# VHH binders against FAS-associated factor 2 (Faf2): the designs that were tried, part 15

Target 1, 346 residues: FAS-associated factor 2 (Faf2), of Rattus norvegicus (Rat) (q5bk32)
Amino acid sequence: MLPFRFTYYTILDIFRFALRFIRPDPRSRVTDPVGDIVSFMHSFEEKYGRAHPVFYQGTYSQALSDAKRELRFLLVYLHGDDHQDSDEFCRNALCAPEVISLINSRMLFWACSTNKPEGYRVSQALRENTYPFLAMIMLKDRRMTVVGRLEGLIQPDDLINQLTFIMDANQTYLVSERLEREERNQTQVLRQQQDEAYLASLRADQEKERKKREERERKRRKEEEVQQQKLAEERRRQNLQEEKERKLECLPPEPSPDDPDSVKIIFKLPNDSRVERRFHFSQSLTVIHDFLFSLKESPEKFQIEANFPRRVLPCVPSEEWPNPPTLQEAGLSHTEVLFVQDLTDE
Short names: E, the ipSAE of ESMFold2; O, the ipSAE of ESMFold2 at other seeds; V2, 0.75 times the mean of E and O plus 0.25 times the DockQ between their complexes.

## First folded at step 4 (VHH)

Design n19 (framework vhh_gocatamig_d2)
Fold by ESMFold2-Fast, scan of step 4:
Structure n19 (fold): chain B 346 residues (1-346), chain A 124 residues (1-124)
Amino acid sequence: as target 1 above (346 residues)
Amino acid sequence: EVQLVESGGGLVQPGGSLTLSCAASGFTLSTYDLAWYRQAPGKKRELVAGISSEGSTVYMDSVKGRFTISRDNAKNSVYLQMNSLRAEDTAVYYCAKVYTEITGSDYRYSFDYWGQGTLVTVSS
């Protein structure tokens, strides 16, 4: 029949919303909560004197936060300026020396008038039934909880007894929370030490493995160097042999013994052996070098010396002799002995 | 931008297996030590496993023999193979790069978290 129940409730909610804001309480505007506390403290001292519990200098929210952090009781006093019992309570109970001593030693004390916006806001939260009003608040089950309420006029001895009873009944919860915080802190420290030990172990293993890899790499490189040197030496010997064979193939034919323009040269090698060959007078001394180089018995590096006068024959091109002379130009016109000097190890 | 992105988490029954992956972008992993951390509800973050740039590994006692950390430098990634999962393994898993800080004569090991983590839930 009805289309929707929420349509009816929407109209009703709009009506209630409008009615609620038709008469707002000006104290609902909290613009300076610290100023509210300070002004209340000054007005309190003007009426009741300076001998009073130490007022928490801050907002209600800050007082709750500090009580929670420090694991302390928070005593909240809401002052009803117009209530008939407020003056008697403040003069005779709240400002009694024994009451001041108890409050100052065991709890944080926050107080404000309900005529101030900050005090009115707290009043709305605590919903007190009458004045004077005191509430004891502490951390319980991880929440700031009201653990005691004192409403109406109370004498100083009864006030001390009631506050002490409330604290004694609830002290075990604060002790439990302190122990839990200590256990959590100890667990955090132990876990951090374990994390650091694990990471230190990881770094030590990393360093050990890095050194092993460097050592393996150095060993491999040295082995490669040795192999390359062996290959280079073998290639050098092969090239030397090929060059000897090439020089042998390019040697001019040996002149006939009957050729009047030829001379027989006898060579004395470093190993005391003798080799001989005929050369034409017009041939370059390079032919003598090529012949000796082609012999298996010759040193790898050598020079050729003649005697009377003693001299090194320019048998290879040099700066002094870019074009080595002929046998005739070098004075080799008759059979003689030339000496091969080994220079291989120099 | 330097980023580490975790993936592979999910719901699994006790005794099951999951493989977590961590992909790096904006930097090269080959020179860094890497670690997997986890944080269970109501608990502090704890080291699960670590792997060095050279491949050396470390594990917390409760996962040793069940979890295996590995790296693939070519894919710029780190993995955590989780076997024989237990209800106690339920946590958000994070990966981090690790480096050594030298302060005077003392050495400190620091880590960077770059990812949002991946949730692993082990329940029947």
Scores: ipSAE 0.000, ipTM 0.192, lowest interface PAE 17.9, mean pLDDT 79

Design n20 (framework vhh_gocatamig_d2)
Fold by ESMFold2-Fast, scan of step 4:
Structure n20 (fold): chain B 346 residues (1-346), chain A 119 residues (1-119)
Amino acid sequence: as target 1 above (346 residues)
Amino acid sequence: EVQLVESGGGLVQPGGSLTLSCAASGFTFSHYALAWYRQAPGKKRELVAGIDSGGSTVYMDSVKGRFTISRDNAKNSVYLQMNSLRAEDTAVYYCAAIDLSGETIYDYWGQGTLVTVSS
């Protein structure tokens, strides 16, 4: 039988010890994952120097996202601060020049201590068995997949060989995915170019139709203007003919050649033709203008000049001559030659 | 100017052999991984073989043991030696330069060379 007192105290101690393990680990609360990475980097450099693989400056989730986007391998290093082999691994393997060169040239490198909340979270996801620990992750079958695990102390030459082997075994998946993305991009660019060309063609056709319509309208307006001018000219010509006939009807009759008050006038027209008519000395010079105006051969606007001395006869009312003088007052002889001067271009 | 130019395609009998060559210019060839892809009528383009800057190779299962990819950095060339050709190997073969590090924004493709395996 075991003593009652010892049995009681050992059970109580076991119970109290178990209760302490029920409380959550403070590392389970990730509040500053980027700060965890930066803090680990500074601690690493203090202990192992500045010659190390380039640390990804972001969260584990960001590293996974970037590796997927860029179609690159992601190397994850979980640092076990309390493990006896961590120091040897970092100094002699991870920070070896050939290892640094391989990692920097071929992959993204994310690293954190498991004593930091972010590193602890990743530890829970990857479930490593021992330290040092490396995992190689890449996009495979549309998901980020752990394609290699290295657990325990490893020498630099073996590390290079193992990392290269893992990459060689899996490079086909990344190359194939890169091709698929390029084909999708080319298809999208082609469709966009075709859509833009179609819209440009449609706009060009609409612009051509607009210009054709404007040109047809402009041409129609010009034809209308020409037609209106033609009609106006025909009306003007008709009115002129009617006025000439009216003046001819209103001309006083020619006096007899035997009338002592008769004047015989010979008119020289601008077209070199000659016309003669008799007038009475008592008649106004306006009768001479009316007679010439009534002739088909007369210019539309004219003046009448007498010879020797050369002078313009006032044959139409003016400010100087509101009542044109008679043939007698104008000093015309019984036989006169008068010249008709064309003023149409004045 | 960056260019990949394939050559060596043609008509061959089943069981025959053919060597494809790809000449590269305008970029630092030795830094790039290179690959041979093929596309048969009505099928998607597929990776046939790849070779990285260090000389490590990868092959699709249906050509493993029959095809061999190699590179000559001094000549800026990559080669695909095709042995024991089958009717299903009939396709347009494309050369590609792909950066597996993801540090380049430049992927280069050739115009392709036709390989026809007659029955």
Scores: ipSAE 0.000, ipTM 0.128, lowest interface PAE 20.7, mean pLDDT 80

Design n21 (framework vhh_7b18_3; at its last look DockQ between E and O 0.30; V2 from the best seeds 0.00; counts 0 for: pae O 21.0 > 2)
Fold by ESMFold2, look of step 5:
Structure n21 (fold): chain B 346 residues (1-346), chain A 123 residues (1-123)
Amino acid sequence: as target 1 above (346 residues)
Amino acid sequence: QVQLVETGGGLVQPGGSLRLSCAASGFTVSTYAMGWARQVPGKGLEWVSYITSEGSTEYQDSVKGRFTISRDNAKSTVYLQMNSLKPEDTAVYYCAKYTIEHSGDTVYEFDYWGQGTQVTVSS
């Protein structure tokens, strides 16, 4: 027959327990929790030898965190220094080669004396009734859960069977959590890839819209420039036409052929047409320019040349001729042929 | 006073069937997970099956599909229906009581075992 739960008490254990309720326990203040575990490990090796399960070197909280992260069972041993069965358990059960192999291969092992502050703190949480005390802890239902308790002296073969029983009864929870974490990780990688592709697509779409907006703005600016050029050209043409009409209305009347101071001038236009008009010797050469400018066929810019001798007549005020001379002062005869030269340059 | 009494063991031929019963007393059986373990000659104790207070079941791989655990809370009884029995199933079968959860933590502690019932599968 195998024991399920095995507890022992001594008079010393009862007395120690009663002292904890009557007087303040100096173990209540934890000052070096890792030191408490290392100190237990050292004292264990002095008493029982160096062949033992690998001790977790850290606080109880760290051991719980690592067991949760690694999805491993955590075996917690609370050592009762004053209990008569503690030495037998450590020597015969914990140091048995097959127990060492089981613990090292399948679980994290955290151990401490309840006489040390860290061990006392864990004792307050686990509420052991007697020693030796073992608790098996694992992640179950999203919580680190005590899934087995062993209290009292136990032989090494029975310890192996009991620990294996507890683990086998609960291993499906760890397997399902491992599968869920794997699926979650694969889903996160896929979503990250989808997010990166979406952001790349969004950046590409934003760049396309920027280029379309730039092209639309450039097209609109070009259309406005063309429209302004067209309007400016139309204004220039209209202004020129109005100026030609104004000059025509302001021309002095043509002198009679009977006037002794009348000058008949034949103009040779750039299109080889001839235009004749009489002028008065007293009139300024500007009258000649104004007459030619008023003609529909005349170039927008021109100069007037005479032959024999060949010369350009100063019909428009310039730096050399601020006041253009009269026909008489320019030396024109009663009949004259003048040539109109186009200065517009194409 | 917690008591677990296993019955229904015996000698059966390979391929045969057997139904074990566990009569529980001294506790409210409906609030506890219950289970079966066996001690095979020449081997240690091994877990066979358990059933939670909610009715969820679990089986070791070697018996899955052949054994069925059930409970009748009104009769305070747990059953193990064993079909397609093999010589390897020869063992003393024990009924086990698990403890309830403590402080919101789940605890699978076996508090009590029955005296066991012998199952022998032999030609």
Scores: ipSAE 0.000, ipTM 0.148, lowest interface PAE 19.7, mean pLDDT 79
Fold by ESMFold2-Fast, scan of step 4:
Structure n21 (fold): chain B 346 residues (1-346), chain A 123 residues (1-123)
Amino acid sequence: as target 1 above (346 residues)
Amino acid sequence: QVQLVETGGGLVQPGGSLRLSCAASGFTVSTYAMGWARQVPGKGLEWVSYITSEGSTEYQDSVKGRFTISRDNAKSTVYLQMNSLKPEDTAVYYCAKYTIEHSGDTVYEFDYWGQGTQVTVSS
């Protein structure tokens, strides 16, 4: 929140009424309050030296705001340039090492000459009776409050005693406010942690659900792939069976055993089974291949060998044999034993 | 009755400009310091700019060089010219009348707030 707020119109009206009867002073126009403070600081250092409490470098309004935000005491010094005791106070009390140490360690220190517009405005607000003048301001019961006034010449040891007394009497209000702010902050942090934990849990649940869906889809795709492979294998098997049946239907009939051009062939299959069939000497060796291919027991790819002399029979068209020879041209006898070799893995 | 009415907010693209106006009534605006504060989504209220009765101005560090506060005492109006707008400037902007007043030992901080105007900087 901003440090500024409004309340109590009646008090504001009383203040406005009082201001109407104050004779206008050239110092009543505050146009550069920061410049007023900086100018005063330089004049102070020129006159009293550089060993002094650390000046708050900002407006009176800013000093009040910072004191309230930081829960610190604000010490306000109004410098009366023309007062007889101002030089003695600054040289012997305000700039005493012990006083400087106390002020720098315990409070914010704002100071200005009443001859500057900003200092004059603060003077009109504080309504000091004499100089030197010090006021102690701090947050008390939710409002910035003047908790001490020191008016007139004071010695350094008495100044230390008075400032300490004022702070000790009022420190409990600042401690109370710090505890309230810390409690509010802790509640806020706890709520934020709970919100973050909830969102993290929700995200984890969503991720688990996403992974489950991905796993289900992966399994579904695998099952579909297996099913497609089975369907392809069934189709391949059916096509092979249909091709075997077509070849079987196209086979020429077996010649009579009494036909002088008849050849009886006994085939030895890779599974050690035996099959026999008769062929004509004038038929192509391709008929032998078609017959063997039509058998359920035949390998997908095979070749046919004759023994003594050992030789592979050209039973399918090739570059060497674009037109396979007839059984007679291949030199087969009226009774032959041929061997079927499985070439499916070649 | 102190009344502060803000206008001029709206939707604007990053790098764009907007001018906010604050029409004041119920008091003599020329005798008071005036300013702008904003409520940022997900954050607290923050001071933006301040102009004294004599025309001296101060700005929040994040808006220096981009925003300009001004006043027209004849119209009882305070303006905030916002240039080079950033997404971070998205907020409800409030006009305020600033006073610090002492009554006895009590320091009263008086901020009379307007209704606010929404500024959205996106896309």
Scores: ipSAE 0.138, ipTM 0.398, lowest interface PAE 3.9, mean pLDDT 83
Fold by ESMFold2 at other seeds, look of step 5:
Structure n21 (fold): chain B 346 residues (1-346), chain A 123 residues (1-123)
Amino acid sequence: as target 1 above (346 residues)
Amino acid sequence: QVQLVETGGGLVQPGGSLRLSCAASGFTVSTYAMGWARQVPGKGLEWVSYITSEGSTEYQDSVKGRFTISRDNAKSTVYLQMNSLKPEDTAVYYCAKYTIEHSGDTVYEFDYWGQGTQVTVSS
């Protein structure tokens, strides 16, 4: 019967494979894999009690990832709901206190019914022949590898012995991987510290050079500003002197003393000197300002005051006096004393 | 189905020799690593040796140089030659089948054990 059994399984396997391309098994579409595990846990507790190994609450893929990351053994249990030995195994082996203690202390434990989509997918990967089924999985040579399989009813003592044997035979691989990871981590930390020290030194050098350039530029700008200010002041003084000469050339001639419209004005300058000149009553007060401005000893800015009555004469056009009055309109006498007030610093 | 039948156990004096045989059936023995484990009464299961499908062997340190594992694929049989036996070698010896599934680089996948054969070493 071996040829027939062999051919029968082969034909069945091909048939299942071919149907996958046309109409896949409904169980192969996992829609709530965590729900499948939680559902199994609730069913387990209802049937067998709450004293059991701690179930991993996540997908098979998550359990593999966590076992790989934490360098732990992963024990996978596939439950056959309809198998006659499933109840005895769960009740007498998995719920045995010594088994619970071993599983909880040394491994991750993932369990699911093969009637649920998540359990069915794991069943297709692990290809169990009978139930109950256990597989031990660990990281070996950078790959999650099945390192032990237990199929069929197993007594608690035998289960403990076999699980311990599998773990002890493979523990050296996990220890070696832990040491290698620690060495890589130490090398990475050292390299990062060296890189940070280099970057800090580079930034300090760059900041030092930047400060030197800023200081030189600041000094240059200050020197340029001083030089420009000197040139501007000299130009201002030259322009003032040229204006004084122009005003002197444009002054009307002094009237004759015999002129009945002649006004003799004595000016008291800020330096206590006195200057006198005759003007014509018909002339604008601007002539008085222009005369005083043309004097070498006059301030750059000044105003002209009369006393008795005390007043400032509008000798320069302003917003209040756009057109300065004549000497006659300003009420000056044939002889007048006027005071020149220095306004240069105001 | 997979079956492993151990024979060749018995009583020997310290320093004696014994050859265990494991008759395998129900699988293609030449494609799998095979091995031996032992159970000392009152103590746990202890790995002894294995032989790969290519013929490479490994041994527990306590038996290196004294035990030799071999295979005869034509007879589907695995042997354990035990020399210079000591009282601490007293145990039930089991033949074991490994599997190289799910990666092709698995070292230890005990699927099945035989019924065991008793080896007793006493003065």
Scores: ipSAE 0.000, ipTM 0.133, lowest interface PAE 21.0, mean pLDDT 79
ESMFold2 (binder alone), look of step 5: mean pLDDT 78; pTM 0.785

Design n22 (framework vhh_7b18_3)
Fold by ESMFold2-Fast, scan of step 4:
Structure n22 (fold): chain B 346 residues (1-346), chain A 124 residues (1-124)
Amino acid sequence: as target 1 above (346 residues)
Amino acid sequence: QVQLVETGGGLVQPGGSLRLSCAASGFTLSSYEMGWARQVPGKGLEWVSYIDSGGTTEYQDSVKGRFTISRDNAKSTVYLQMNSLKPEDTAVYYCAKVYTELTGSDYRYSFDYWGQGTQVTVSS
């Protein structure tokens, strides 16, 4: 129902429109639009000097896009090189200090000669009636819209008045769009802050659960280690008891007191208790060790020491004594006291 | 030397997905509006999607809800994520620099084409 519509249709319709201009006029084929602007700027400066509004450095399409993005007015000047009023307008109006100041401070300024392909293309779009020509373009109701046209020779004071009037009449649309964009941006920022707060809270909860899991695992490992040590100690004690009983069962029978080839040995244990047993002179000193080891009161690791002379008896196989001597070979031929020394804590 | 190179096309079954990429060189992508257009065999050229420098997007009605356009200015790349593909989506897809045309008070998007495009075939 609107007389003017924002349209996004197939590219074919746009191509067909553009092709109408390629055939009748070679200027309609734009191949270097930025070069066209740069070339025009140099030509302009040669004719009118360097004191002029700042030319937008880019294509017409880029200028429209930037004006839309920045919510700024775009002033378009189409230069008619062959028109009688172009020189007068540029020298006396466009390049007037107050006009330059207004344009540079308030708007984007795009300008090109209609003799250049880019300028000719823009001319076909804006369809100006005469020169000099200025068009003011801005975003209005979601469309880049021509909000003012100035056609024909105009004096500097009138130019300032007309440009200001056009801007004042349309500023409300840009202000409205700025407010809408700011509101959308604030909503997005709030959503991002909420997402970040949620993730921070989730991370804190995960860290809390990780610490609880580590604490539980640490306690479990400690309890398991204590239990395993207790079981290992019980097993060690049980094995020790079994070995003591085995050694006791393998002991040769005690000789009769009437046997002339036997001797009674008295042992003094580390706990100051005394144990006595009779042994045959032909028996190995290993029998003495096995007997003492079989006693409940014996330390787990011990050595047997004799006096006069003081010496440690080789009662277990070793490198020096691979076959321990007999009691007779060790000089144990008379009843005497042997001392059991505890080596468990050494 | 302005150049746009499209990649990511291929053969896909109906209901499938494809992600097209457009690598831009020779110009500053962040300064331009970008879009995708397609040439359907026997049907002609169709505009598909548009994205401006600020991230505002527009879609052709036939692809709205199924296609998503995005841009990465740091990588000078434009993407088209295509979901729920239909046989009717079979076309050569072109990435294009977009420009606006004003015809009086009317406003339309137009495109500059670069390269050969990328073929998308949706076969039943």
Scores: ipSAE 0.000, ipTM 0.242, lowest interface PAE 12.3, mean pLDDT 81

Design n23 (framework vhh_7b18_3)
Fold by ESMFold2-Fast, scan of step 4:
Order: structure tokens, then C-alpha cells, then sequence
Structure n23 (fold): chain B 346 residues (1-346), chain A 124 residues (1-124)
């Protein structure tokens, strides 16, 4: 029959498809490892009570990491739900008060059922032969290493003895690692202190060089200022000398002693020296100032005073006297004594 | 929310140096193992370095002696100092929380990534 042949072929394809999905163990897919642990803990407490070692509440990988970080032993219990000895072990050995005390005081305790994906994954890694199963794991030679395995039913006193023996045999490795970590930490602190001291020294040297540079710049600027002041003073003196020579060259000649319009002036200088010169009555008082200014013995700034009455002669142009008067207009006699007053420091 | 933010990548000449920083937030850094992984465009992730909570470090053979991983728990920051860079180091670098598992004979490293990474290009 054609319909029976077609139906047979369809059933065979369905069977092959189904068989393909039966082959993988469903426990091989870990999607919620923390949930597996929590679920196992609740199931354990329902069956055996709440008096048990403290379960590590995290994944197997997290338990290994914490044991390595803290340099502690990790005790792994793989629970075989279907094994004949599991109930006896949990009730009489694992949950015994002295066993609970030992485990809680000396190690991290991770446990899961092999019927849960997380527990099955750990089972595949540890490859236990029978149940109940315990493995002791710790950091040894830079690797988390299985240092003890307990397989099959064990009584609480023997369990305590075996766990203690395994820990005592391996404690030296953890002590050595703690000392090595402490030495590394001390070395790091010392290196950090040396680096900080080096940087502080470098900054101090840079600051010292900056201050030296600034001091050199200040000294250079000060020396340049002093030099400029000297050059300015030298130019001032040179200009003064040139002005004195120019005034001397431009002085009108002295009138003859026999000229009836001549005035003989005797000047008394501040240094008590006296100089004498003749001028014409028609000449401006500016000629008297020019003559005195041209003398090497004259102050740089001065005024000329006459007596009878005492008065300052307007020998330089001013607001009051924009055109200084002549000697005649100033009332000078044919022979006069005039006084030169030093005003240089006024 | 857990967040890892990578910075410090850029363009550098062969033989040059770069320092990568990873700023962590939303969790206590000191409680976790941390690492750096890199991805060349079109290829899978390659482990570069890890540092555990105790300060122990491990490096991929190709970067050993050139790269240094460090952590500052007070600043919640992980660093990767990269020296003597090669064109082959060109990749996107990711900071990640590391899970380690003992397989009976060796350690396996698994990473969780929470950043966009930082691009490192080593080219003349």
C-alpha cells in the first residue's frame, strides 16, 4: 500500500530526529549555575535539616577564585541523589556537629547535586568514581590543585581525621604563599616610596634650576640697567660740555676798557673764586648767563643776584620776562659785583 | 549597574608605548579578578593579561615582558601599560571581569565584557 509506505518513512524521519536530541545529556547545559546551587541548598535543607556546613553561595568558578584569593582550602561535595549511601552520609557524617564545626572553621564548602547542570559540570571535571564524594582543593604551585579525594561512605570521626590529615599535609604550601604575597606587597610599597622620592627629588632639582635661571636673568637685567644709567650719565656730561663750548664760542667779544658804554662785572662764584668780564650796556642779560654757564667752575644750575637793592637778575627767558632786559634796563652801573648762587641741588 | 569604561587607546608608531585605563563602577573592584582581552577585526577574542585580587599576574606569551597589568582598588581602576608595541598588537582592547576555573590540569579564563573597548592601532 502506497499510504502505509509513505507513513512508515515519515515515522522513521521523526524517530531519527528525536534520537538525535536524546543523545546529549540535558545536564551538560549550564544556564543558571547560581540557581542550581540555591536549588540544591533548599532541597538539602528540606531533606536533612538546616544544621549543615555553610554552603558557598556562588558558582564553582567563584568558589575557586575566593579560595585562591583568601588562601583557604575548598571542600567540594558532589551529591549523588540516587546513590544508596547518600542519605546515611548526609544525616550521620556531613551534618554531625563536630564535622560542621571543622568545615565552617577551616575551609570554604561548595556543594551541588550531580543531577543539576552546575554539579554535573563539576563532576565531569573531577571525575569521581563513586558516592558520596568529597574533594579538597587548594592553591599549590600557582594552580588550584586537588590535594585529597574521599570516595564512598565514611563515618564522622574518620571524616574529621581524613580532612584534618589532608589539610595538615598541605598547610605549608598556603603559609609559603602568604609569606610570598607579603614580601611582594612590601617590595611594591618600597618601590612606590622610592619612585615618589625620585619624583620629589626631580621636582626639587627642576625648581632649583628654575630659581637659578631667574636669578641669572635678574642679575643680567640689573647689570644692564646700571650700564644704561652710566651711558646716560656720560652722554649728559658730554652734552653739557658741548653746550658750554657752544655758548663760549657764541659770546660777543669784550668791549674795550675805554668804551664809555662798557660795564665791568666781577662775579663771585659759590666756591669763593672770582671771575671778571666786560659787557656792553646794550647787550641782553642772557649774555651774562651764557658767559657764566660756559665756565668750568660754574654750577650746572644757578641764578645771578645783584645788590642795592638785592634782586635776582632775569638772565634767562621766563614767563615774566620772555625777553630779558638789557644791562642798562636792569640798572647796572659801569662796575658791578654780582653773586652766583648754586641751585644744582634745589 | 555594572560598567567598565576603557580609555587610552590611539594611533602609535611601532616601538611606542600606550597606557590603557579601565574605570569600574557598580561593583567592588577588590573582590574580582580583572583582565584585558583583545580582538583583531574579524577574529575572536584573545586573552592578553589578568590580575587576581591578591595581585598575582599572568600574561599571554606574545606580550610577556612588554605589557604590565596593574590595579588601583582605591580608584576602582585597572591599567595596562603597553611598551615596545608591534603592528600585531593592533586590536580593540577590552577590560573584563575574569572567572577562573580549574579543569583538573589547568586554569581556564572566562571574561564578561561591559565596555565598547578602546582601539589601539600600531602603524607607521
Amino acid sequence: as target 1 above (346 residues)
Amino acid sequence: QVQLVETGGGLVQPGGSLRLSCAASGFTLSEYEMGWARQVPGKGLEWVSYIDSGGDTEYQDSVKGRFTISRDNAKSTVYLQMNSLKPEDTAVYYCAKVYTEFTGSDYEYSFDYWGQGTQVTVSS
Scores: ipSAE 0.000, ipTM 0.282, lowest interface PAE 13.0, mean pLDDT 81

Design n24 (framework vhh_7b18_3)
Fold by ESMFold2-Fast, scan of step 4:
Structure n24 (fold): chain B 346 residues (1-346), chain A 124 residues (1-124)
Amino acid sequence: as target 1 above (346 residues)
Amino acid sequence: QVQLVETGGGLVQPGGSLRLSCAASGFTLSSYEMGWARQVPGKGLEWVSYIDSGGETEYQDSVKGRFTISRDNAKSTVYLQMNSLKPEDTAVYYCAKVYIEISGDEYRYSFDYWGQGTQVTVSS
């Protein structure tokens, strides 16, 4: 990726770009801007001593950004190594104790020699007319603005007075911006709290609706289950009735009373009622069960007992009696009394 | 070598949202101002948003209230959250390392070391 500097296009900017390409100044290529600042600081200390304002340890662009962020004044010093007044200014004004104290307490201080690429770049931006040169920069009306320029030799007392005047004249802009940032921050915090409260409320409402829906479905499912059980019971009752009718239709006809092989059976039901029917001695005991099952008065599950001697008659297929015997094989007489016992729930 | 890589572009419906990311390498992100610029095909490059090293932001009037720029210095990444997108936001978006320039009384953002860009299309 090739570095490419872009600014909002104007005819002037395009023209300047072209001219710099055709006639480059050796100092126009900044390759180590921080090194330029550090190098200048060491050279300054060797010549003027270590009692000086604290140098900002970074590029000019970084100093501008920090001044903007912190809402502080930025003092820029461009050192003209070859100018006749540079030594006097540095020794007698810039390094005066009161000047050092003022600068260190109130502002960021960026300085570089115009013979260094970084200092030359800043010189091209600020367009100073003579040396020594100082510029005071701060955020004014949303823009980093040069609010003061001091050009030419100045004495310590006058320097303090001029720097203080420039700061006092412009302090209101920094105070206003500080208040605006606080208001924007408060508005953003309030908006974030409102958004979080809204989302929390929305999620609570969704959860409440989900639980209501689940409870409604659970209740509906229980009601459907009860209804299905009732329908199943009605179908069971209907099927039982149909089976009773089918058994009744399939019963063999009663033999004639005059038939010598007829058996008259008197059944005593659990409700103490009596039912009589004739059967043939050659018929299976299953016919007796089918007859009793077909009666409305019969229990759902029952067994048939003969009482002298007392015994249960095998009227339905079982392991002991896979094929129930005939009435004759069971030893029934021409007239019998049989007892129906209710086995429902046993 | 300074390198910026933009991601997160794509196709969205009007009113939709996208989040663009810019991964920076070859320099210490925390020491520099960063910005986003965009270019509609056949038109000039337009500044969109700026964020300084301290997190202070500025926006082009057409995107104020809809776009939010942020930075994560630990991840060397700059973001652009774009909400309520409009068809006119359709452009290639570039992440750029920014310089603040003062020339006389003129103040402007100078963009250097930008990436390949990421396409944002707002349609149908």
Scores: ipSAE 0.013, ipTM 0.393, lowest interface PAE 8.4, mean pLDDT 82

